# Ledger of designs, part 232: miniprotein binders against a7ua95r516to809

Target 1, 294 residues: a7ua95r516to809
Amino acid sequence: ASLSLLSISDLVPDLQFIFFWMSNAIEILYFIQQKSPAYMQTIELMDDKAGSKESLLSATISANEEAMTILEEVIMYTFQQCVYYITKTLYVVLPGLLDCNPFGTEPSSEQCRRAAGVCVCAVCVMPEAVRRVVSVFQTTSDLLQQYQVHSEIQSQMFAYLFFFTNVSLFNQLIDKGPARGWFQRSRVLQIQASVKILLDWAKGAGHNHLAQKFFAKFCSTVTILASPPQQLSQMSWKALCAEHPSLKPVQLHRILTQYQLMAELGPLPIWQPSSEDEAYIYRTVDLLESFENH
Short names: E, the ipSAE of ESMFold2; O, the ipSAE of OpenDDE; V2, 0.75 times the mean of E and O plus 0.25 times the DockQ between their complexes.

## First folded at step 15 (miniprotein)

Design dx5 (at its last look DockQ between E and O 0.38; V2 from the best seeds 0.50)
Fold by OpenDDE base, look of step 15:
Structure dx5 (fold): chain B 294 residues (1-294), chain A 80 residues (1-80)
Amino acid sequence: as target 1 above (294 residues)
Amino acid sequence: SMTYYVIIRTDNPEDLERIAERLRELAREMGLRVEEVIREGDYLYVIIKGTPEQVERFRREVEEWLKSQGIDARVIVIEV
C-alpha cells in the first residue's frame, strides 16, 4: 500500500546525498590513482637517510592501497543504494506502462507548469504512464549530471536500470499478459508505442546502445505480438529464432502459443520447434527472467 | 516515411466505425498509407505511414472533422 505513493521526487533528497558521496569518492579515488606515482617518485628522489626512505615508501604505498580500497567500497555501496531506491520507484510505475491510457489527464511537469503556456516538450506530450517512467530515468540522469558522476558509472547505472526495467516488463507481460488482455492486438500496439517513446527518450539522453541492448527481449516480445497474423504465420520457428535471438526457445514458444490463442489460429506446423529446441521449450524455469543474472 | 499510431478515443463508441471510415478516406486523399485499423472498445487505432508533415496535417484534419461532426473524441499521434 505505502509503496504506491512513493515518487521519485520524494527520494531526491536521499538520492542527492548518496550521489554526492559517490561522486566525491570517485573523484578522490581518481586523484589518488593519478598522484600516487608522482609522490612515490618524489620520495624515491629524496636523500636516503638511514632506511627512512624505504619505510616512507612502504607506508605511503600501504596508505594509498588502503584508501583506494575504502573508496572503492564506498563507491560500490553508494551505487547499490542508488540502484535500490531508483528500482523501487520503477517497480511502482512500470506496471502503468503496460496499462497506460494515452488519454489520461496529463499534468504538465512541474517545470513545464512554471513556463507560461502549454508545454509541447517531448515529456509533456507523453502519456502519463510513460512520463512517470521517463521521469524516474530523467531524474536519475539529472542527478548524475549535477554531481558530475564519472561517465562509466553513469553507463553502469543505466545499464542496470534498463536491465531491471526489461526484466520487470517482460515478466509481467508473460505472466499477467494473457489475463490482463495485454496480448490483444490493440493493447500490444499501445505497449509498443509506449516503449518506443521510452526508447526515443533513451536515445535523446545518449543511452541508445544500452537501451537497445537491454530492452531487446521485451522489444522482441512486443514486436512478435504486434505482428499481423498474416505476416507472423508466414514465419517459421527457425526464422523467428534468428530474428529474435534474445528470446529463449521456451519464451518464444510461450509467446507464439499465446498469440495463437489470441488470434484464434489453429496449430501452425511452421511454428513447431526444431528437434534441437524441442527439449528446451519445456524448461519452464527459463520462462521468466531473473533479476540476479546481471 | 515513418510509422505513426493515430489513437482515437470517444465516449460514443457507436461513432468509431464512422470515424474509421472517414480516417481511411482522409488518409487516401492525403496520400498516406494506412497499414491497419483496429477497433477495440472505446478506442480506434490507426497505423499509418507518412512524413511528419503529412501526419501533422492529417491530425489537424481529423480533429477538425471530428469537431465539425460534433463528435467528442480525443486524438493522439505517436511516432513508432
Scores: ipSAE 0.396, ipTM 0.800, lowest interface PAE 1.4, mean pLDDT 88
Fold by ESMFold2, look of step 15:
Structure dx5 (fold): chain B 294 residues (1-294), chain A 80 residues (1-80)
Amino acid sequence: as target 1 above (294 residues)
Amino acid sequence: SMTYYVIIRTDNPEDLERIAERLRELAREMGLRVEEVIREGDYLYVIIKGTPEQVERFRREVEEWLKSQGIDARVIVIEV
């Protein structure tokens, strides 16, 4: 399938079908869990003329348990299918966020003040690369609302989408950053601004706490990289670990190494890992994150 | 105090050095701390710390100075 076939717009009909059945399964499960006790109580009040009351209770309990098991499996399967299709689309658009210059777009007067050849803006206009990512999230939000999916399931879906976004951006930055020039000083500031625009969207959409939680690793990485050299060079390894607990020692070590190269700093004694962490800074198996483990 | 990025783009990058010196002067006058100045191509990136009130006044004075110099520029100020 071509990259154009993975557009979120192309997947909407399939997603509508999956959300429809997921929502129905949730509603049936709710009925069994909330309304079934009254039915069981009715059976308990029955006259036990033939001694069949115990058999009816046992059969009803077994049928309810089997139905709930099937419904839970349908809900999990449909949820996983939604996530699969949405993240395929998201994977295509996320790299553009790292190549984007959010300061280079031409603003409209509605978003900026203009006078005598000077355009002043308090907020970056949303660049196309950020808009493409937002479009995936917004379409997902619209579909969840359209099918009235339970709010807890909506939160779980966005938690996973933000987790996926974090892993994808972090892994690409670490893996491709040197070759793509993404650790250059101006590029880090551009990346941070683009991420801020995305986080502002998440806040306005009611997902601020999920975004803060699940973007933590990537945001910590960019925060460190964006720090001015005189400020960062005064922070010890221990202080950096404490401020950025989402980063593993091997990850923090790699980030500081890239920072030293681009800021043209020599090795700094203050950044030497603690004795405890020295065992872990070269564990390359821990450098990149898995998409399958939250 | 909070950290702000002041980004200035102009079609005449020769002006960026003069703009950078003026921004440093204005920051000193207002008690704003300039943490870093990065010049790349047509862009100037100035990282400052200050209060929202100080930064708003800084923005207005930068705008007025650019107009007085006849410099066509785009100025973006964001809180990070």
Scores: ipSAE 0.675, ipTM 0.906, lowest interface PAE 1.2, mean pLDDT 86
ESMFold2 (binder alone), look of step 15: mean pLDDT 86; pTM 0.840

Design dx6 (at its last look DockQ between E and O 0.55; V2 from the best seeds 0.00; counts 0 for: pae O 3.1 > 1.5)
Fold by OpenDDE base, look of step 15:
Structure dx6 (fold): chain B 294 residues (1-294), chain A 80 residues (1-80)
Amino acid sequence: as target 1 above (294 residues)
Amino acid sequence: SMTYYVIITTNNPEDLERIAERLRELAREMGLRVEEVIREGDYLYVIIKGTPEQVERFRREVEEWLKSQGIDARVVVLEV
């Protein structure tokens, strides 16, 4: 299937199957971990008939260890498969977020109009491009809840998805932003508003801390670009580094250079990198984020 | 004091300059600091600093003014 036609709704049946097995494996693993000590203690209290106790204990320990290892592998595999499918869907919808004008009169989705009239829920008020991204996260959340997946696994899932989203959006903005006009003040403000809607959803979904942590680079970039020239031109390189610690020197330098070009500002001495950072601003390999560093 | 974006959209872009001038005046009267005014196409972006209460009052005053002038414009306020 062409990536362009892949919706999260199309993946729900497959995801349901994977989430079912993941949840079951977690539950079984937890059961073994909790019951194993009590079971071993019961064996230890048995009368030792001709060394059979030691053999039974050893066999039980070995069987439990093997079972736990297999279950951990199943959990890891199913987790990876979920992430794979969900990130494929995100890959398709995320570019639309950068082109989104959240201030446009986009009609509410035809589906919400048919079912309940003018739905004033936060999702129905969202621009279509933002709603499509939120729908991926919401579907993921709903599935995790439906199958009662352990909270730690839910947190890890959203951590990775937010990480992926941040890397994708950041890289697209840095790489394509100048050519696409995403560095223009109006466009930056649109992007900022769109991201805020997404972050507000994450906050409402209980993932505020994770969202703030993993979107830090993208948010910092957008914040800098959204800053008025009068304000940003008063900030030194050192101040900007301190305020935006998620950005590498090469990234900050690139953002400021593009900002300067777009705003038609002359060279600003206060934006010159420190002597310590001067060597790092030329490390183009560090400009874009890697998907492998999580 | 927080930063807010006041965004005005209209079907009559010729009104945007008049709107911008009025918004600057109104902001000054209300003691709001205007950081930047950006006009792009059919959109006017006004970046202001103030309290939530001040900005909400500002929004209402802008909407009332637009109505009084017979200007068909939408006002959106975003906290940043």
Scores: ipSAE 0.127, ipTM 0.626, lowest interface PAE 3.1, mean pLDDT 87
Fold by ESMFold2, look of step 15:
Structure dx6 (fold): chain B 294 residues (1-294), chain A 80 residues (1-80)
Amino acid sequence: as target 1 above (294 residues)
Amino acid sequence: SMTYYVIITTNNPEDLERIAERLRELAREMGLRVEEVIREGDYLYVIIKGTPEQVERFRREVEEWLKSQGIDARVVVLEV
């Protein structure tokens, strides 16, 4: 319980240790994979006057296979430990994004207005709730770069962190949105703005593809809620399904029904599912996303 | 065209209705589409669609109008 309150900065020394060994294990594994054939060739060319060459070759092959197995286990274990600690930190800070008013901080500065000669729109100081989430992602990025972790492993780590973020935000919004007032017009606009700041960070960090892939469900939900009620009420169920393929029928139906209630658009369902989807809208097991989806 | 949030805050929230009416008129004159106008407390949220150049001109016109009316307000423009 007390560990669940840790900030990412409190974990940096432990994460540095774990990233150090993960990166070293990756480099050693790569070395064995790339250099082992050349070394085996050297043994094959060795003059075997005592007949020991075959024993040396066999021992070398066995040692390489054992070393590679151990290194793969170290890489997997250290990766899992990094993800575990980082996501525990994320879990604590993510709900604040849904309560954040990004317009209630200093939205611009003189420097921002002068930077381009014609200032379009910028937030020079990030709201604290957004800063806490970005700090986790940025610290992770900095550590991965500092220890020169292979780019494929970096991508896998951010894929999981974005997956975790999407599940956490989507589940909170769907489950607690009506009680917390998050479906109200001004609150949805605040949420959308906060998420845009986060997505802009992801784009600038080179993770735009991963963010687009793994945030789709949450972003679709916010887009629906950001739509004006009259405009949304004129769209058919089929059109909404086509526009938001990342949402399951039960999820889409729940969002629309809750939005109808908050917008006071009457008791009769405006958005009625097709007969093909009707069997799925009552599958409450499919409403919330699992953190354990692989 | 892109969607922008134009957020206006003021020390005198009774001015927000007059500000909202002026923003609708100005957007119409400039050919900007006003998608929604929302008032909550001391905040006015105006959702408009236009080009970055149109929205920057809109922001400058709004700030000048507020100054001409003696309204103490802050204008924030955020591209969504």
Scores: ipSAE 0.355, ipTM 0.774, lowest interface PAE 2.8, mean pLDDT 81
ESMFold2 (binder alone), look of step 15: mean pLDDT 85; pTM 0.823

Design dx7 (at its last look DockQ between E and O 0.02; V2 from the best seeds 0.00; counts 0 for: pae O 7.2 > 1.5, placed apart)
Fold by OpenDDE base, look of step 15:
Structure dx7 (fold): chain B 294 residues (1-294), chain A 80 residues (1-80)
Amino acid sequence: as target 1 above (294 residues)
Amino acid sequence: SMTYYVIIRTDNPEDLERIAERLRELAREMGLRVEDVIRSGDYLYVIIKGTPEQVERFRREVEEWLKSQGIDARVVVLEV
């Protein structure tokens, strides 16, 4: 099937199956962890009939350790599968976010999952491109809640999904931005607004800290690009590095270079990298973010 | 006095040296302090200190001079 046709709704049946097993494995693991000490204590209190107590204890310990190991593997595997399917869906919808005009009069979605007809909920009033991205996250959230997945696992899931989203959006913006006109002030403002809607959703969903952490690079990039020339031209390289610590020197340099071109300012002396950073601005290997650095 | 960047861009980078020389002279005539003159590609950056009124006058004089010389150049002034 062409990646273009893959929607999160199409994956829900498969995801439900995976989430079911993940949740069950977590529950069983927790049960073993909580009950094992009490069970062992019970065995220790039994009368030692013919040396059977130590053998039973040893067998029980070994069985519990093996079971816990298997369950941990199942949890890890199911987690990875969920991430794999969800990120595939994100990969399809994320490019639309950069081209989105949230200030346009787009009709509200006539289809809300909660009601038939025109819905005025926060998701239904979103621009279509933003709504598609939010729908992936919301569906993920709904499934995690439906299957009562442990809060730590939920946090890890969203951490990774936000990480993936940030890397994808950042890399697309840096790589394709100049050619697509995404560095133009009007387009940057559109992107900024679209990202704000996404972040507002994340805040409402209880993931504000994670969103702020993992979207830092993309948000920093957009913030710089959205800055008026008069304001940004007063900030030195060192000041910009300090304000945007999530950006590598090569990344900041690239952003500023493109900004200079777009604003027709040329290379400003105050934006010149420090002698310490000068060697790093040529490390093109560090320009784009890696999906492996999670 | 504030610091300003006077940025000149031209399609004829061969003119930048002549422009730089004239801008230094003009700044001196106007009592503006030139801190630095930097060339980079098609751009000339003149860093000056002065009042807003002095710098605006400087901008106008530069633009008029460029026109008189038949030099197609864009002038941008940024406060720093």
Scores: ipSAE 0.019, ipTM 0.277, lowest interface PAE 7.2, mean pLDDT 86
Fold by ESMFold2, look of step 15:
Structure dx7 (fold): chain B 294 residues (1-294), chain A 80 residues (1-80)
Amino acid sequence: as target 1 above (294 residues)
Amino acid sequence: SMTYYVIIRTDNPEDLERIAERLRELAREMGLRVEDVIRSGDYLYVIIKGTPEQVERFRREVEEWLKSQGIDARVVVLEV
């Protein structure tokens, strides 16, 4: 067995090096963008003897364009290297979210457990599988702050990491769900709770809008699967498509098929695809999502 | 109103049917809508709709009833 276990802590030295250069390139680019107009204005106010003003202005524009191009390439390259290393770690830890039971974690307080024979909790305790994923996100956040990476780049990095997380979880659920029993109602409720813990972390970290945007496909899938049969059986195909626009017809069809099997429901006329969607429900090439850049 | 999951774990799965019957009765008395009840192993999952105030009263009534029956159980209430 040649199983490689990737830990974010093992990658920190390489990430520190990459973040250092990315942050410096961003700061230099920002400086050029903010100071270049003032310098150009200074040239425009100069005494124009022998045409030197025009030549200096042209040379300054060319130098700025060359510098900005180089810096943008450095930022793009370092960004890609960061996400490459981080997503390799995420790929290893994300499947555990689908297997964990967040309701199985015992309260830490012995007195709560013993006082009444009943322990009532308003929130799930973070299970180890969720903690492993949060650790990757938190380490990334800490490094971005440590190196004072511009907030716009921090947002783009978490946008991509959340996109990657969504694709990985969705593909694992669709591909392995039948064999792993992940479509059972109790398992779906457990998965939903685990994802809620992760979404709560994202909100507390200031990334709520990104998480809501980029987890949409996986969250829609789990929301449908978690719906009580009495409620879901009253929702038409058109209504489900409208409520869950992130799902392709082939994906929604597959999710409803798995739901029918789990809930022991026969075919429902209300779930028949619309005429325009019927051509697409068998496009198996569209069932799984691509990890390609978005 | 909001949707809540009420999750009950017990070492005595034999009690789960009796617990489920009582939770349905309490929810009916309080005007809470029970959307689903799922049993799996040592767990009972009850999906209810209500206001936060109704659900907090429900939780207290469930705790009192479990104590009165001597049932050793863990109860988690999660808003979804």
Scores: ipSAE 0.635, ipTM 0.894, lowest interface PAE 1.4, mean pLDDT 84
ESMFold2 (binder alone), look of step 15: mean pLDDT 87; pTM 0.842

Design dx8 (at its last look DockQ between E and O 0.47; V2 from the best seeds 0.00; counts 0 for: pae E 2.5 > 1.5)
Fold by ESMFold2, look of step 15:
Structure dx8 (fold): chain B 294 residues (1-294), chain A 80 residues (1-80)
Amino acid sequence: as target 1 above (294 residues)
Amino acid sequence: SMTYYVIIRTDNPEDLERIAERLRELAREMGLRVEEVIREGDYLYVIIKGTPEQVERYEEEVEEWLESQGIDARVVVLEV
């Protein structure tokens, strides 16, 4: 009998091994790419006394191609394995963000409680559910830095992790929100505060652009749901589409429907979809996002 | 101007009406527009429009007033 492996800390030894190989493969590949043309040119300039120049050039090209192919496969495989382990952990901890109450945590410090406003108090007294998600991101960042992984690969890693996070949170909110009461205004504000902590972490880690891009759909959803009725009811369908381009028509329609139920509003003519969007608001296949698209 | 939620949580919900009155008065004094005030259990939600600088001052004044009154409350501000 055993318990399932749920925490990022239990995966660190495996991730260390994978990042070690990834980083080494990247460095060797970069070396070959930088030095290979110069070495080929040296062979080209070599005095060919026995006709061996062609043989040496051919063998060098073949060795370089084989080495680069192997290294590219190692990089791809290790990246996929990192994604697999990290997203397995992330999948387990993300649902808790939708149920937590960051406002109910008693701050331990008067200065923290009285400081500075927006989400600063939430940073000082982070809810457990948020800490679990931040721990996954922070551990990933620490490992990438420890093994000196190339910055472009680090960015691709976090692009995928943020994409995965957005898909997971959006899909659960849409799919489970009615049964869980997550569309109530007070609950939406709790969710917004929790996500703000994640966004603040991403900004501090140097990934603000990636977070803004890949969390856009979930953040747009929460922003609409948090908007006061007197403000939102004055925005037309076209204005909402323009302000929230990350949302598909079927998604925006569903969000507005849930908003109407929560606010006890009847149908509003101003929220009537455009004639071109009318064909798409019932496409249930487009409602939820795929984890394979980003 | 931007829309903000000023969220007050207290263990003494009998204070919420007094807090709501002060928050309205303070917003008027600072030129902030109060769009809505919602009371839900131990929570008070005050929706205001203003500049970021006005809202930072507002939060500071609210926290100082709560301290001066001996009200044990937590204040959180969210931009929408």
Scores: ipSAE 0.398, ipTM 0.788, lowest interface PAE 2.5, mean pLDDT 83
Fold by OpenDDE base, look of step 15:
Structure dx8 (fold): chain B 294 residues (1-294), chain A 80 residues (1-80)
Amino acid sequence: as target 1 above (294 residues)
Amino acid sequence: SMTYYVIIRTDNPEDLERIAERLRELAREMGLRVEEVIREGDYLYVIIKGTPEQVERYEEEVEEWLESQGIDARVVVLEV
């Protein structure tokens, strides 16, 4: 199936099934963890008829341990499956975010117009490309809430999804940005606005801390690229490193080099890497982020 | 002092230079620092520094001026 046709809505039935099992497994695991001590105490208080107590205790412990192990595996598996399906949908919609002009008069989605007139909700006023990304996250949030998934698992899922999103957007911007004109300041401002809408949604959804943490690299990159030349040209390499600690030296150097080219600035001695960082700026293997390092 | 992007879109790109000049003047009158003005296509981006209250007033004054000039333009202000 062409990845281009995959929408989050198409995956909802499958995701519902997975979330159902994940939630149930978590609930059962929690139940066992909470009740096991009480069961053990109950067995310990029984009259010891000829060693039967010790055998029952041992059997109960073993059964609980096995059950918990199986449940943990189910939780892990279902979590991974959810992430897999959701990240596939993100993969399809994320490129649109970089090409989005959030300041354009995009007509409100026909769907919102049909149901309630001009919906002025935050989602309805979003550019279509941003709305598609937000829809993936919102659907995920709604499903997690619907199935009452434990808050820690919800946090872990959003952490990973934001991580994935950041890596994807960062890598696309660094790799394709020069060719696509995404390093032009006007275009960067559009990207920045689009990302702000996404971050505002995350804040409203209660995921502000996670969003700030996991989008740091992409946000830092966009912030640098959006900076006026007059300001950025006065910032030293060391100052930029301190201001943007999420960026590796090789990444910062690449961003500054592309900025310099785009802004038609001559070589800026102030942007020269420190002697300590000089060896690291040539580590091209570290330029793009890995999806495996989470 | 925060950084704001004031974004102007118009269907009449010939007006953007006049708009840009007025926006610079208005910013100066209001004590706002203009960091950069970018024109691209039908869009004007004015990067300013100020307080939230200053920028709110600036937005109002920009909109009023545009209306007074009969310029059909959309104004969007983003905090960065």
Scores: ipSAE 0.207, ipTM 0.667, lowest interface PAE 2.3, mean pLDDT 87
ESMFold2 (binder alone), look of step 15: mean pLDDT 88; pTM 0.862

Design dx9 (at its last look DockQ between E and O 0.56; V2 from the best seeds 0.56)
Fold by OpenDDE base, look of step 15:
Structure dx9 (fold): chain B 294 residues (1-294), chain A 80 residues (1-80)
Amino acid sequence: as target 1 above (294 residues)
Amino acid sequence: SMTYYVVIRTDNPEDLERIAERLRELAREMGLRVEEVIREGDYLYVIIKGTPEQVERFRREVEEWLKSQGIDARVVVFEV
């Protein structure tokens, strides 16, 4: 109950604090890494008064190593905290994406209604459910930029968030999809459109490569389900495996089985798994994705 | 050639079959490939392949036809 009320906006003050410290720690670490060699060289050039130089050098090295270790720990900790809070927010809003009809009435965002005109920006045209997901990512992006977080850390953050999103959406679709009617043709098309809006945002935000990489499994699933029966029924198991390498055999088999049921297709010999894959299609443990494998 | 969804919603679902038939005809006349037509509830989903220009022309023609028939329907085009 309480988690459903948590918006990303409510977390912004806490996230700002964490991002501030993360950014500062990165900056200090970088400073130490850049200046340490120069300091060491300066000490080496000093007149050696009775072994004091060696002791000073050793002490300086040790202090720098300790400082860098602490800073790395702070960076890792703050990164994990950010991910934790952001993924909690994603967890709340992601189910709405699967139920979204993006072809419905144009959501006039209340915020854009207050501005004296229909804002035609990409975010304002987004369905509310998609906008909520995008808002989490956009807020994250804005905070990362505001605090000038190193680009590598930004990339790692989005990699994880996209990974999390993919796993969450994939697992929900596979597990709950049949019961919720998400495998119906119209619903699949709605899901595909909603995901496309999200991917377009990611592209516009400069995260196209990461989005394509980490959403591959979910996108492959949706692509298969969105395929016309006439087209998909002509594709062999081997062809589907080759076209959708992100899917495990057990996952592909599950998707095809559900597709067959939904489309009221008889058994299709062409979808029969290869002898090599036949043992793997029954590995139900591999059906759902794990959050731990990142 | 890109894939587009032409989605039509109407308050009169009884018109959807007639709309679907007209859309197929119009698409054929315009040289657009219709991959699939899906009817569900008050929605019609038409999956077509074409150029952006062809699809925009198609949208306009559909809207004009709907207006001429007195059918209150919304047409949305979405690129996949």
Scores: ipSAE 0.375, ipTM 0.794, lowest interface PAE 1.3, mean pLDDT 88
Fold by ESMFold2, look of step 15:
Structure dx9 (fold): chain B 294 residues (1-294), chain A 80 residues (1-80)
Amino acid sequence: as target 1 above (294 residues)
Amino acid sequence: SMTYYVVIRTDNPEDLERIAERLRELAREMGLRVEEVIREGDYLYVIIKGTPEQVERFRREVEEWLKSQGIDARVVVFEV
């Protein structure tokens, strides 16, 4: 598919082709791995009247190694192509999570009438911005299951997609947040709600472990920002570092600076970094995350 | 206890001050802890801690009070 395609549904035919070959290559690789010891043992038990057993064993080893190398290359290439196309669509929809107001959408009475036992909740309809992100993840999950891709490969795919999501959202928030007004008190509560809805989807889809592991930095950031001012102002720098170990000192410092400004807590810093951390709070090279840290 | 965002939207933002006063009073009467109150534009955000049963009673009392005052507002209760 073309790099100009930004919708996941436009990429499905190409992704189906790639998943088909990846799944077949994985199955053949596992078949060779599972059957090779038994076949080698059969060769070793053969009656060797002319010394041909050593030659057959050597040829079998060479053929298996060649086949495994080719299959591993196909798996790696197809995996990389899937990730490339999927993250291109994800990159387009992720910023919308930071602009979303999940409280502006009213529940549909028609959807409540047809949904078993869910009409009592205040949020029955997934916000459009969250739905766009979930659509990318759900389409990916459906394709992986449709082609019966090995569960370990499925986990690796989602680990990378969640890592990409975390880095993209964190970097956007830190870099563009002041200009976009994303640190305003009401805006932060809206972002926290959108993230909660996304994480609830991930939990229901069986990805809770991966989401907890790979969303930690962004979730910590939003958790701090959403904290009530009187509670956060009573927490020491040391306590915040201990509760949020995924945040580097420069990142925590930037988050608290924006928090103090938007919560109108005065101009003098109220969180004092430890002596050792003071060397690091201005290291702007460490502020944004790299997509290469996965 | 769990944390809830009680979010109220109205086309008459001048009512939000009176609504906020009532929500604080009601939370006090019910033993709910109010962590933060934010007014912005047409929205009021009230962050409370309580049990699901306490918060559902709170929601019903708020909706009944709004109706009694003739205030046209939407109330969303979101568990964080």
Scores: ipSAE 0.789, ipTM 0.943, lowest interface PAE 0.7, mean pLDDT 85
ESMFold2 (binder alone), look of step 15: mean pLDDT 85; pTM 0.825
ESMFold2, look of step 16: ipSAE 0.757; ipTM 0.935
ESMFold2 (binder alone), look of step 16: mean pLDDT 85; pTM 0.825
OpenDDE base, look of step 16: ipSAE 0.366; ipTM 0.790

